# Designs tried in a protein design chat: VHH binders against q9rw55. Part 7

Target 1, 281 residues: q9rw55
Amino acid sequence: PQVEQLARQKMWNLAERFVAGESIESAIQAVQALERDGIAGNLDLLGEFIDSPAKCTEFADDVIKLIEAAHAAGIKPYVSIKLSSVGQGKDENGEDLGLTNARRIIAKAKEYGGFICLDMEDHTRVDVTLEQFRTLVGEFGAEHVGTVLQSYLYRSLGDRASLDDLRPNIRMVKGAYLEPATVAYPDKADVDQNYRRLVFQHLKAGNYTNVATHDERIIDDVKRFVLAHGIGKDAFEFQMLYGIRRDLQKQLAAEGYRVRVYLPYGRDWYAYFSRRIAETP

## First folded at step 17 (VHH)

Design k11
Fold by ESMFold2, fold request of step 18:
Structure k11 (fold): chain B 281 residues (1-281), chain A 116 residues (1-116)
Amino acid sequence: as target 1 above (281 residues)
Amino acid sequence: QLQLVESGGGLVQAGGSMRLSCAASGSTFRNAMYWHRQAPGKQRELVAGISGDYTAYDDSVKGRFTISRDNTKNTVYLQMNSLKVEDTAVYYCAASLMRGTWYDYWGQGTQVTVSS
């Protein structure tokens, strides 16, 4: 227990740039600081070991508390959730618990003019997540719920096109899960090219597009594309990670682009930060 | 009272210079502040932005305009040099994310008229 506490404190001294602490209060303060820089927040309550229906519903209740606290602090709520963490795949009372809990979370966000992004997880969850996304957009509107497409999956271009009738707000990411070559591009160059295809097609379709990347070549390509096609800065935003390339975040904000920063927080930050160190310097 | 108050506009000859000021009260003085303009018959457009130490400019004004700030006066400036007739517009000071969206807080504007 003493060794664990010392290790956590030493790790926190390294991690505090990348996570907004353990509490709702610290997360709210971090978003408010970003907003003073002209940068919006994307709040993500970190969860670990959410393996029962009761824990899933408790986690959803905590997300609702976060939404309420953000609103009370003058922040328009923008929160990302993983449907697995709120019960996707657990049937209760004739409905998927993840859908039930997502409905509760999105309803609260909508009450305050906010937005919920449904994170995409491993490839086995894509079908059910897109099905639930369609249901939730139908219930709440595309201005209050969005989802994610991952450029490393072969299917993503087709999925993007299939969603156009919803006029969906989609976050484009490369992908972070270990996926077999049967479903995902093994080569980074193909992932990056497909990322551009996803972003450009979504922009041309007239849908709000979230360009989630730190890759400056892709960012520059997007800037060039929107200028050439007369696409306004209010049609898209750049999204980046808390503590990574703060210089680029502020530069983009000064240029008048919409910038949103992913801000993880919670008692499970240790696991999050350990993975982040292993993935990037 | 939360306010953004522009001043310093007026009539100037082409080739001349002018400095606009935006006095911010309390929380309206953000690390990120912006100047926009609206020319006759056109939509309001971003001219210059600042976020902390980072500045950026519309291509039409690069090299001629400079945005800066004085934190002791809670004031943001737009120095406009080598003015052209097409710079004629109402100039607005703005902040973002005051009410949850970008560019959601504005001053009343100051007229700049550049004569040939």
Scores: ipSAE 0.806, ipTM 0.931, lowest interface PAE 0.8, mean pLDDT 91
Fold by ESMFold2, fold request of step 18:
Formats: sequence, C-alpha cells, structure tokens
Structure k11 (fold): chain B 281 residues (1-281), chain A 116 residues (1-116)
Amino acid sequence: as target 1 above (281 residues)
Amino acid sequence: QLQLVESGGGLVQAGGSMRLSCAASGSTFRNAMYWHRQAPGKQRELVAGISGDYTAYDDSVKGRFTISRDNTKNTVYLQMNSLKVEDTAVYYCAASLMRGTWYDYWGQGTQVTVSS
C-alpha cells in the first residue's frame, strides 16, 4: 500500500508536465495560461472502464459540466471526446447511445459558440464514427463538430475525399493504436508521407485543417505549402501536446499561426500516462 | 477595464524612423501581443508578433521593424526604421483569445503615412 502510494506520487511528478491535473479548476487554469501566450486549449476529460450505459451517460454529463465551467471562466469551449466513452456501440431505445450523448454534448457546446472534436479510435470504429459525424454535422453545422483522420490507415485518403461535401473541420494525426499491416502502413516513412498527403489535400479542398504533430519537418512543409498556395493562417491551425515543445508553441504563436494544445486531465491520468509509457518500446 | 490604445503615428519621410506604442490595461496585456496594419484597399495583415521572448516579423519588414515590450508599463512597441512609402497604413495593436478566437481584441489604430 505504501509502495503503491509512493509509485503513484513518483509517476505524478513525471506526468504533471503532460497532464493538466485532476480537476476542472486545474484544467481551466492551464487553458487560461495558454491563452495568455496566444495558444488555445483542447480539453480532454480522461476516463477509464466506462463499460455500462449508465456510466457512459454519467461521463457525458461530466463533459457537459466541463463545457459549462469553461464558458463560465471566459473560455470558448473546445473539447475532444471518444464516442466509445459516451456509448458508441450500445443500443438504447433503438438508437446508438453514443450518438444520443454526443448530441447532448454538442448542443451544449453550440450554445456557447464552442466546438466538439470526435476522436478517431481503432480501425473497427472508423465507419460508424464517420457515419455519426456526418449525421452530427447535418444537425449542428461543421463549425461546432469535427473529427479525426489517421494517416497510418490506408483508407484515410479516400475517407477524406468522401467527406468534402460537408466542408469538414478535420484533425490530421498519424495514429495511436496498434493496427495490423492489413489496414495500416507498417513503415513510419509511409505514415509520414500519407500525413502530408492528407493535410495538403484537405487544405487545397478549402477545408479547415488541424495539423496535429510535433514533427518540425512536416510543420515547415506546411508553412511552405500554405505560402506557395496563398492559403491564409485562418484556414488551419497547428495542434500539439501539453508540456511538449513549449518553445515551438510560442514561436508559432509569435509568427501568427493558430496553435492549440491538447490538455488531458482527470482522476484517471495514471491509467492514461501508464499506457503512453507501455506503448513506447 | 479592457483597452488597447495605440499612439505615435503620423507623417514621416521615406528613410525615416517612427516608434509606435500600444498601452494595454487589465487583462489586455498578454504574453502574446501583435501589430497588424491595413493599407487602403488591402486586407489587414500581421506585421509583427511577440509571445514571451519569441518575436516574429512579416518578410517585408524584417531587419527594419522591431517589436518589444515593457512589462512594467504594460506597453508594446513597434520601432520602425528605414520606412518606405509601402509602409503607409493604419497600424493596429491586437490580442488573441480574449473572447474565444484569434485576434479578437483590437485597438482603434494609428495612421502612419510615409511620404516620398
């Protein structure tokens, strides 16, 4: 018991750089500090073992409380959610619970001019997430809900094109799940090249593009691309992780680029951070 | 009380120098502050930005303009040297994320006119 307490405290000393604490108050204070630097926040309430419809709805209620607290603190809400955490795949009264809960969350965010990003999870959820994304954009508008495409998946380039009718706000990421070579590029070089293709095609389509990466070569390529194509800084943003390369975040902000920083928080930070360590060989 | 007030503009001969000031009050004095300009018939454009110790400039003014700040006076400056006729514009001080978006809080602007 004492060993576990010491291990958790030692892990927190390491993790506190990358996690905005356990409470809504600490998360809000972290966003406010970023905003003073010209950097926006992307709030993510961490959850673990959300395995029942009741817990999924309770988690959605907690996300709504976060949105309310951000607004009350003078922050325009920007929150990322995983649809599995709010009930995707659980049928309730003839409708997917995740979709029902996502409507409640997005409606609250829209009330305050805010935005909800639907995280992309493992490859088996891509079809249903994109289907639900299309439904939610139709109900709330692309200015209030977006989603994510993962450059390591072979399908992502086609998925991007298939969504152009929505004028969608999409976050481009490399990918965070262990996927087999039947669905995802095994080589990092191919993932990186496909990342560039996704970003550049989305920008050329005239859609708002979130460039989520710390890779300076890709960031520099994006800067050159937008200059060469006359694409304004209001058409895209760079997104980065809390606690990583604060120098680069401020440098980009000084250059006038839009920068947003992912801020995970919550009592489940230990599980989140432990997974990050275990997934880095 | 949230205010951004620019001063120091006016008429200057080409090749001359001028210093603009932006006095900020309350929470309008951020670690990140910006100068923009708008010439007649053109869109407003970023001239210089500062975030903490990091500064950046539009290519057209690099080496001629310097952004700086005095935290004890809540003031941001734009030192403009080797002025050109093309620098003629209304210059605006700005902050971001005051009301939820980038560049969402602006001063009234100060006119800079560079004569040949």
Scores: ipSAE 0.782, ipTM 0.923, lowest interface PAE 0.9, mean pLDDT 90

Design k17
Fold by OpenDDE, look of step 17:
Structure k17 (fold): chain B 281 residues (1-281), chain A 116 residues (1-116)
Amino acid sequence: as target 1 above (281 residues)
Amino acid sequence: QLQLVESGGGLVQAGGSMRLSCAASGSTFRNAMYWHRQAPGKQRELVAGISSDYTAYDDSVKGRFTISRDNTKNTVYLQMNSLKVEDTAVYYCAASLLRGTWYDYWGQGTQVTVSS
């Protein structure tokens, strides 16, 4: 622990580029700074894998504290959570703990006009996540809860289409997990192409779309697409990671596009940072 | 909270220049700012934007218009050179604001008329 603490201290100067601090206060300040540049925030409380039901509930409580703090600071709450972190798959009183905790979180967000994004996890959790998403949209409205689709999965186009009745707010990503070829495209080109399909189909369906990518080619394709189809800039947003391609973030904002930055924060930032440095040249 | 007041509009001959100003009051002036315009019978369109010194322009005004800001004066400017008749419109200043919302604050607009 001491060695880790020392390492963390030494690396924080580098990590702060990609992590919006360790505290709620620092996260809020980071959002406020971005908003001045016309960039919105998406807060993500970093946490380790949680296997204890009690800890899952505590995590949910912490997310609720974040929502309260955002509201108190005059920020519309926008938070991403992984359902596994709040107890998905664990039973409590005959109901899935993740669903129970998600309701608590979304209810609090809705109270303040906020939005909760249910992050998509590995392929084994897609069905349950989408089912719970549908339930939650029914309870709280598509204005207050969204989810994520990953383009590297073969099933994602079908999943998107199956959700059209909800008119859902969906974040499109390429994929964050190591998936087998039995469920995901192994070829980057196919992932990219499927990403475009997901985005374009969702836009055409008239649903709010979050284009979460740093891929300039895809961003340009989206720009051309929306122009060609008469889709307004208020019908979608670009999303990017905190600290990555800040130039592009600001440029897009200057161009009048909605831009939202994913801001991870929390004490458990080291693992996240390690992944970011591997991805950022 | 944030009030935007445009000025500098008027009548100008084609080929002339005009500088619009947008004064912001009520808060610290650090927001992303934009100029829009609306010509008669047309939709309002983005003309120029500035975010943290990054600028962007509509293709129709590139090379002719320049957006800038002076934080000490809480003012954003639109320098318009080589004006064309088709630039005739009401020009609006807009700001990106708190709570992750965009274009929530607008000025009253200023008329720019370019005569042939």
Scores: ipSAE 0.817, ipTM 0.930, lowest interface PAE 0.5, mean pLDDT 93
Fold by ESMFold2, fold request of step 18:
Structure k17 (fold): chain B 281 residues (1-281), chain A 116 residues (1-116)
Amino acid sequence: as target 1 above (281 residues)
Amino acid sequence: QLQLVESGGGLVQAGGSMRLSCAASGSTFRNAMYWHRQAPGKQRELVAGISSDYTAYDDSVKGRFTISRDNTKNTVYLQMNSLKVEDTAVYYCAASLLRGTWYDYWGQGTQVTVSS
């Protein structure tokens, strides 16, 4: 326990640039600081190994508390959740617990004009996540719930097109999970090209597009694309990570682009961060 | 109370200079502040923005306009030099993320008219 406390303190010195602390209060303060710079927040409560129905519902309750606290602090809530963390794949009373808990979370966010982004996880969850996304958009509207497509997956371009009837708000990411070449492009150049394809097709379809990247070449390509096609800055936003390229975040904000910054927080930051360090010696 | 009040507009000859001011309340005086303009028959467009120490300008005004702020007066300025007839517009001061989205708070605007 004491060894863990010392390691935790040393690890925090390393992590504090990238994590908004353990508490709702520290996360809210971080969002408020970003908003003074013209940058919005994307709050993400960290959790690891949430493997029982009771823990999943407790995690959902904590997300709802975050949404309430953000609203009380004058922030329009914008929160990302992983459906696995709230019970996706766990049956309760004849319904998927993840869907049940997502409804509760999105309803609270909608009450305050807020937004919930359903994070995409490994490839085995894509089908169920998109199915549940379609259900939740039908119930709450696309202005209150969105999801993620990952450019490294072969399927993502087709998935994007299949969702157009929803006029969906989608975050485009390259992908962060270890995926086999049977489902994902192994070559970075193919991932990057498919990323552009996803973003441009989504913008052309008239859907709100979240361009989540630090790649300046892709950011510049998006700027040229929207100018050439008469697409206003209100049709998309750039999304970046807390603590990464704060210079670029503020420069884009000064240029009048919408910028949103991912803010992870929570007691599980230590477990999360230590495993990420162990995975990349 | 949130307030953005533009001033300093008026009539000026081409080639002249003018400074616009935007007086802000404490919560509307942010690290990020913006000037937009709307010319007759045109859409409102971003002219200049500032976020902390970072500034940006529309290509049509680069080298002629400067955005700045005075924290002692809670005021944002737009210094406009070498004015052209096409700079004629209503100029608006704006802030973001006061009501939960970008450009969600605007002043009433100040008219700038550049004559030949």
Scores: ipSAE 0.801, ipTM 0.927, lowest interface PAE 0.7, mean pLDDT 90
Fold by OpenDDE, fold request of step 18:
Structure k17 (fold): chain B 281 residues (1-281), chain A 116 residues (1-116)
Amino acid sequence: as target 1 above (281 residues)
Amino acid sequence: QLQLVESGGGLVQAGGSMRLSCAASGSTFRNAMYWHRQAPGKQRELVAGISSDYTAYDDSVKGRFTISRDNTKNTVYLQMNSLKVEDTAVYYCAASLLRGTWYDYWGQGTQVTVSS
């Protein structure tokens, strides 16, 4: 335990750039700091590897606590969750535990005018996630719950179109998981192109769009696109990761674009940090 | 409650210069600030913004206008040089606190008239 503590302390000096601390308090402070620059926050409690039903429920409780804390601090709650972390795939009392817990979380967020983003996971969970998303939108409204589409999947354009009836708030990402070529574009160029398609189609459909990328080429393409089509800056937002391209975040904010930063926090930050280091050598 | 008060507007000849000020009441803040303008018969448009030390400008004013801030005075400024008749508008300052909408607070506006 002592060795671990020392290691964590030393590594934290490097990780603090990408992780908004280990506590709710630190996470809230990080959001408040961003808000001073006109940048909104998206909080993510780290805990993706939870496998016990009881722990899943506990995790959901912790997320609810976060929502309450955000509200108490005068911050509009905006939280991302992975449904697997709250029990997706586990049956409890005749219902999917993930759905049950997501409902609890979204209900609390809605109480405070907040928003919950259901993060998309690997391709094997896309169908169930979208189904649950549809259910939850029906219950709470598209203004309180959204989800994520990944451009590296062949299916994503179709998925986007299939959700149009919900007028959904969708975060577009390139992809976060290692997927086989049977379901995902192996070439980055194709992923990028499909990303543009997703964003542009969603914007044209009149749906609120979260452009989650640090790719300046794509960002510029989006700027040009919305200008050409008379789409207002209030119709979408750019989203970026905490600690990454802070200069671009502020610049976009200065330009009057809506900018939201994804802020992971929690004690289980090492895995996340390792991924960030791998991406940003 | 945060209040924003614009000043420095008036009549100026084309090619002239003018400096607008937006004073924030209350506690010291470092929030993102913006200048907007609304010309007769037109929609309100963003002119300039500042987030921390980063600045941005609409293409129509780029190179002519400069947004700056003095945190010690809780004031944001818009230096307008080489003014054109097309710059005639009511100028508004806005603050982003993200408590409700993205632009939480607005001033009452100051009239800027550029004559030929």
Scores: ipSAE 0.884, ipTM 0.955, lowest interface PAE 0.4, mean pLDDT 93
Fold by ESMFold2, fold request of step 18:
Structure k17 (fold): chain B 281 residues (1-281), chain A 116 residues (1-116)
Amino acid sequence: as target 1 above (281 residues)
Amino acid sequence: QLQLVESGGGLVQAGGSMRLSCAASGSTFRNAMYWHRQAPGKQRELVAGISSDYTAYDDSVKGRFTISRDNTKNTVYLQMNSLKVEDTAVYYCAASLLRGTWYDYWGQGTQVTVSS
């Protein structure tokens, strides 16, 4: 009906700053604009209601199309995926479908020298995601697949240490899921302090570290830490959200830091954006 | 053909001034451009960067050096004032994300020698 179409158009006027549109073409154009500013992209094809094995495999095929299109446009592919969206937890032909589809996606990215980041979701998926991450690093190498650790989970510091044999590329985030106090720090101060612990320990271990935050105090702490420890700018990067603090993104790029920007796109942007504004009144 | 070509280097007395130019051709002229330098036996170090309207400087040159750009000539500049003997180095112009990573395209460099 006309009401839904009108609401969608009004929502797009608000969302277009934070979402790179519906198409592969619009997402690629957004990455190319960032690259002219010295900023790399992290492409994320939005998907909701991926509720069957067939839809999971179709989503994986669409991610592969994105990787191919990025390469054809002169972009080194860097794509984030949620393993649940490609079939994690669904047994197909004697194997977890998420693992099967992740292999296909990572193989394509590796063909073009690219990288796949395995997003961390709610706490119930951490064990299986880290198990699959270890398997995929063993098959493809740490330069082509990474994962995420969430500072609000009590377990994350131990998980980080347990992965050091892989020399893993890890994105450190605070966490975005509603988690009970049995598994996650309730206090924001503890989450922020644990965030610093994760970043600093990963850097000291000699592992490539993705510092995903807009918090300038944490960014400044990282700058001081790397200087004090002789850690070069090629050992880490700052990661931020499309459309948020573009001034800070460009300032960090001018200072010579590696900066990468998360670019969500796709037909499902309306549902994605609606949930984000409902969660952040 | 893609290239970055530095010019304007040479010999200068301490306390003097010099302007370096980096002429970019084709896609090497980005909104983000950088000047690095390398003294003998030293690591190459970032001196100044620009991304759109944002500039940044190494502490050792802050207040003395200015990075700027002229989009009509596809040229980025480094104005160097109050030069010190310690500024003696080969100065390089650089761009990022032309080949998929940061600082992946460099000019040939121009020598700056500051004499006392």
Scores: ipSAE 0.817, ipTM 0.934, lowest interface PAE 0.7, mean pLDDT 91

Design k17
Fold by ESMFold2, fold request of step 18:
Structure k17 (fold): chain B 281 residues (1-281), chain A 116 residues (1-116)
Amino acid sequence: as target 1 above (281 residues)
Amino acid sequence: QLQLVESGGGLVQAGGSMRLSCAASGSTFRNAMYWHRQAPGKQRELVAGISSDYTAYDDSVKGRFTISRDNTKNTVYLQMNSLKVEDTAVYYCAASLLRGTWYDYWGQGTQVTVSS
């Protein structure tokens, strides 16, 4: 107990740059500081061991409280959620609980002109997440709900194209899960090339594109691509992690690009940060 | 509520200099502020931006224009040197994320006319 508490305190000293604290108020303060720099926030309430329908619904209630608090503080809500954390795969009265809870969350965000991004998790959830994304866009509109595609998955180019009828808002990421070579590119060069393909195809399709990367070569390629194709800065945004390359975040903001920063927060930050360290030795 | 008021525009001879000011209401003076311009028959374009200590400029004005701010006066400046006829435009001060999106607050604009 005393050893764990000391470890948490030492971990927090390392983590505080990358995590916006434990509370809604600390997360809101972090977003407000970013907004003064011309940078928007992407709030993510951390949750671990959400293992029952009741806990999933409680987590969804906490996300709704976050949305309400952001609005009350003058922030247009932008929140990322994992559908597994709100009950994807668990039935409640004949409906997937994740879908039920996502409706409640997105409805609240829409009430305030806000946006919910449905995080993509491991490859086994892609089909159900995209199916539920289609349902939720149909109910709320693409301006209030988006999702994520991962360039390391072979399937992502096809998935992107299959969603064009929705005019979807998509965050393009490389991928952060351990995936077998049967479903994901093992070679970084292929992942990076596919990342460019996903971004460029989505932009050319006329869809709002979130370029989530710190890779300056890819960022420069995107800048050149949009200039060459007459694509305005209002058609896309760069997204980055809290505490990573704050210099680049502010430089892009000064250049007039839209920049959004991922802000994890919550009492489960210790588990979150410990996993990040363990996954990146 | 939020006000951005540009001043300092007018008529200037090519090769001359001019400083534009943007007075912000106290709660709206942000670390990130922007100057845009719109020439006759053209679309509005970003001229210069500042975010904290970081500045950026359109290629057409780089080396000639300087964006700066004075925190004690809640004012953002655009120092314009070596002015060209092509710089003739209405100049606008702007801020982002005051109402939840980028470039969501604009001043009324100030006319700059550069004569040959």
Scores: ipSAE 0.806, ipTM 0.930, lowest interface PAE 0.8, mean pLDDT 91
Fold by OpenDDE, fold request of step 18:
Structure k17 (fold): chain B 281 residues (1-281), chain A 116 residues (1-116)
Amino acid sequence: as target 1 above (281 residues)
Amino acid sequence: QLQLVESGGGLVQAGGSMRLSCAASGSTFRNAMYWHRQAPGKQRELVAGISSDYTAYDDSVKGRFTISRDNTKNTVYLQMNSLKVEDTAVYYCAASLLRGTWYDYWGQGTQVTVSS
């Protein structure tokens, strides 16, 4: 903890590349800066692991404040949340707390024409997340709530197909968690191929697709695919992390593609930053 | 409200040059900007785009057209050199994002006619 504290103080100059500040205001400013380049934002409030219902609800309240602040600043709210952070798995008054809080968050977003992405977490939470996602889409519409599928999971193609009735907005990622070989492809090549399958199938199904990757090979494949199949540039968007391949972000924007950047912010940025360092040596 | 007004079009001979301008009103001029064109009987197509200092061009105009911007004047330009008859079209200025919402803002367009 002491080392972390020191690192936080000394390494902020480096971390600011990947984190859109510690405050809502800084995050909003970062979004506004991106928009000047024709790049949209996706805000993510960073938080520590929350193990109490009260803290989960508090976190949800903070997310709602973010949504309100974005609206007040004249920005369409677009926020990603992890359901575990807002109480998934905890029962309160006969209902899952995560669902209850997600409902509150999405309701607020919808009020302002916003969008909430339910981030996918580890494989043990996939079923409940998708179930809750289905429920929430039913209540608020696919234009206000989306979710994420991870290509490294064997199940993801099936999951994608099972959601087609919802005409869902889905972000496709390779995967962020260390998963066992029993549930996830151990080889990068397989993950990459499955990623392409997910994206292409979702696009062909006519669903809005978020291609969240920095892999230029895949990006190029997507470009070729949509061209070959007559899919318009308005049918999908590329998504990237704040501070990562800024050149590619702008280039894609210049080319007329929709680009959205994932912007984590908050005081608890160190863990996130540490992961970014590990990924980008 | 973002308003885009194109100018600079007209008649030019093949091989000639023309410079189009797009003046943007409002506070959001610094967004990514694009030039599109629509020829008679054809679909509208992206010609050039600019995001910050990054530019992109359709293959048909690469090496001949240059998109640029002047933020002090809230204006985006399309310098068209070595014009061809097939470049004849209505040219539109566009922005695609405003306040986090994907939306195509279009000017009224300016006619460019290239004669043989």
Scores: ipSAE 0.864, ipTM 0.948, lowest interface PAE 0.5, mean pLDDT 93

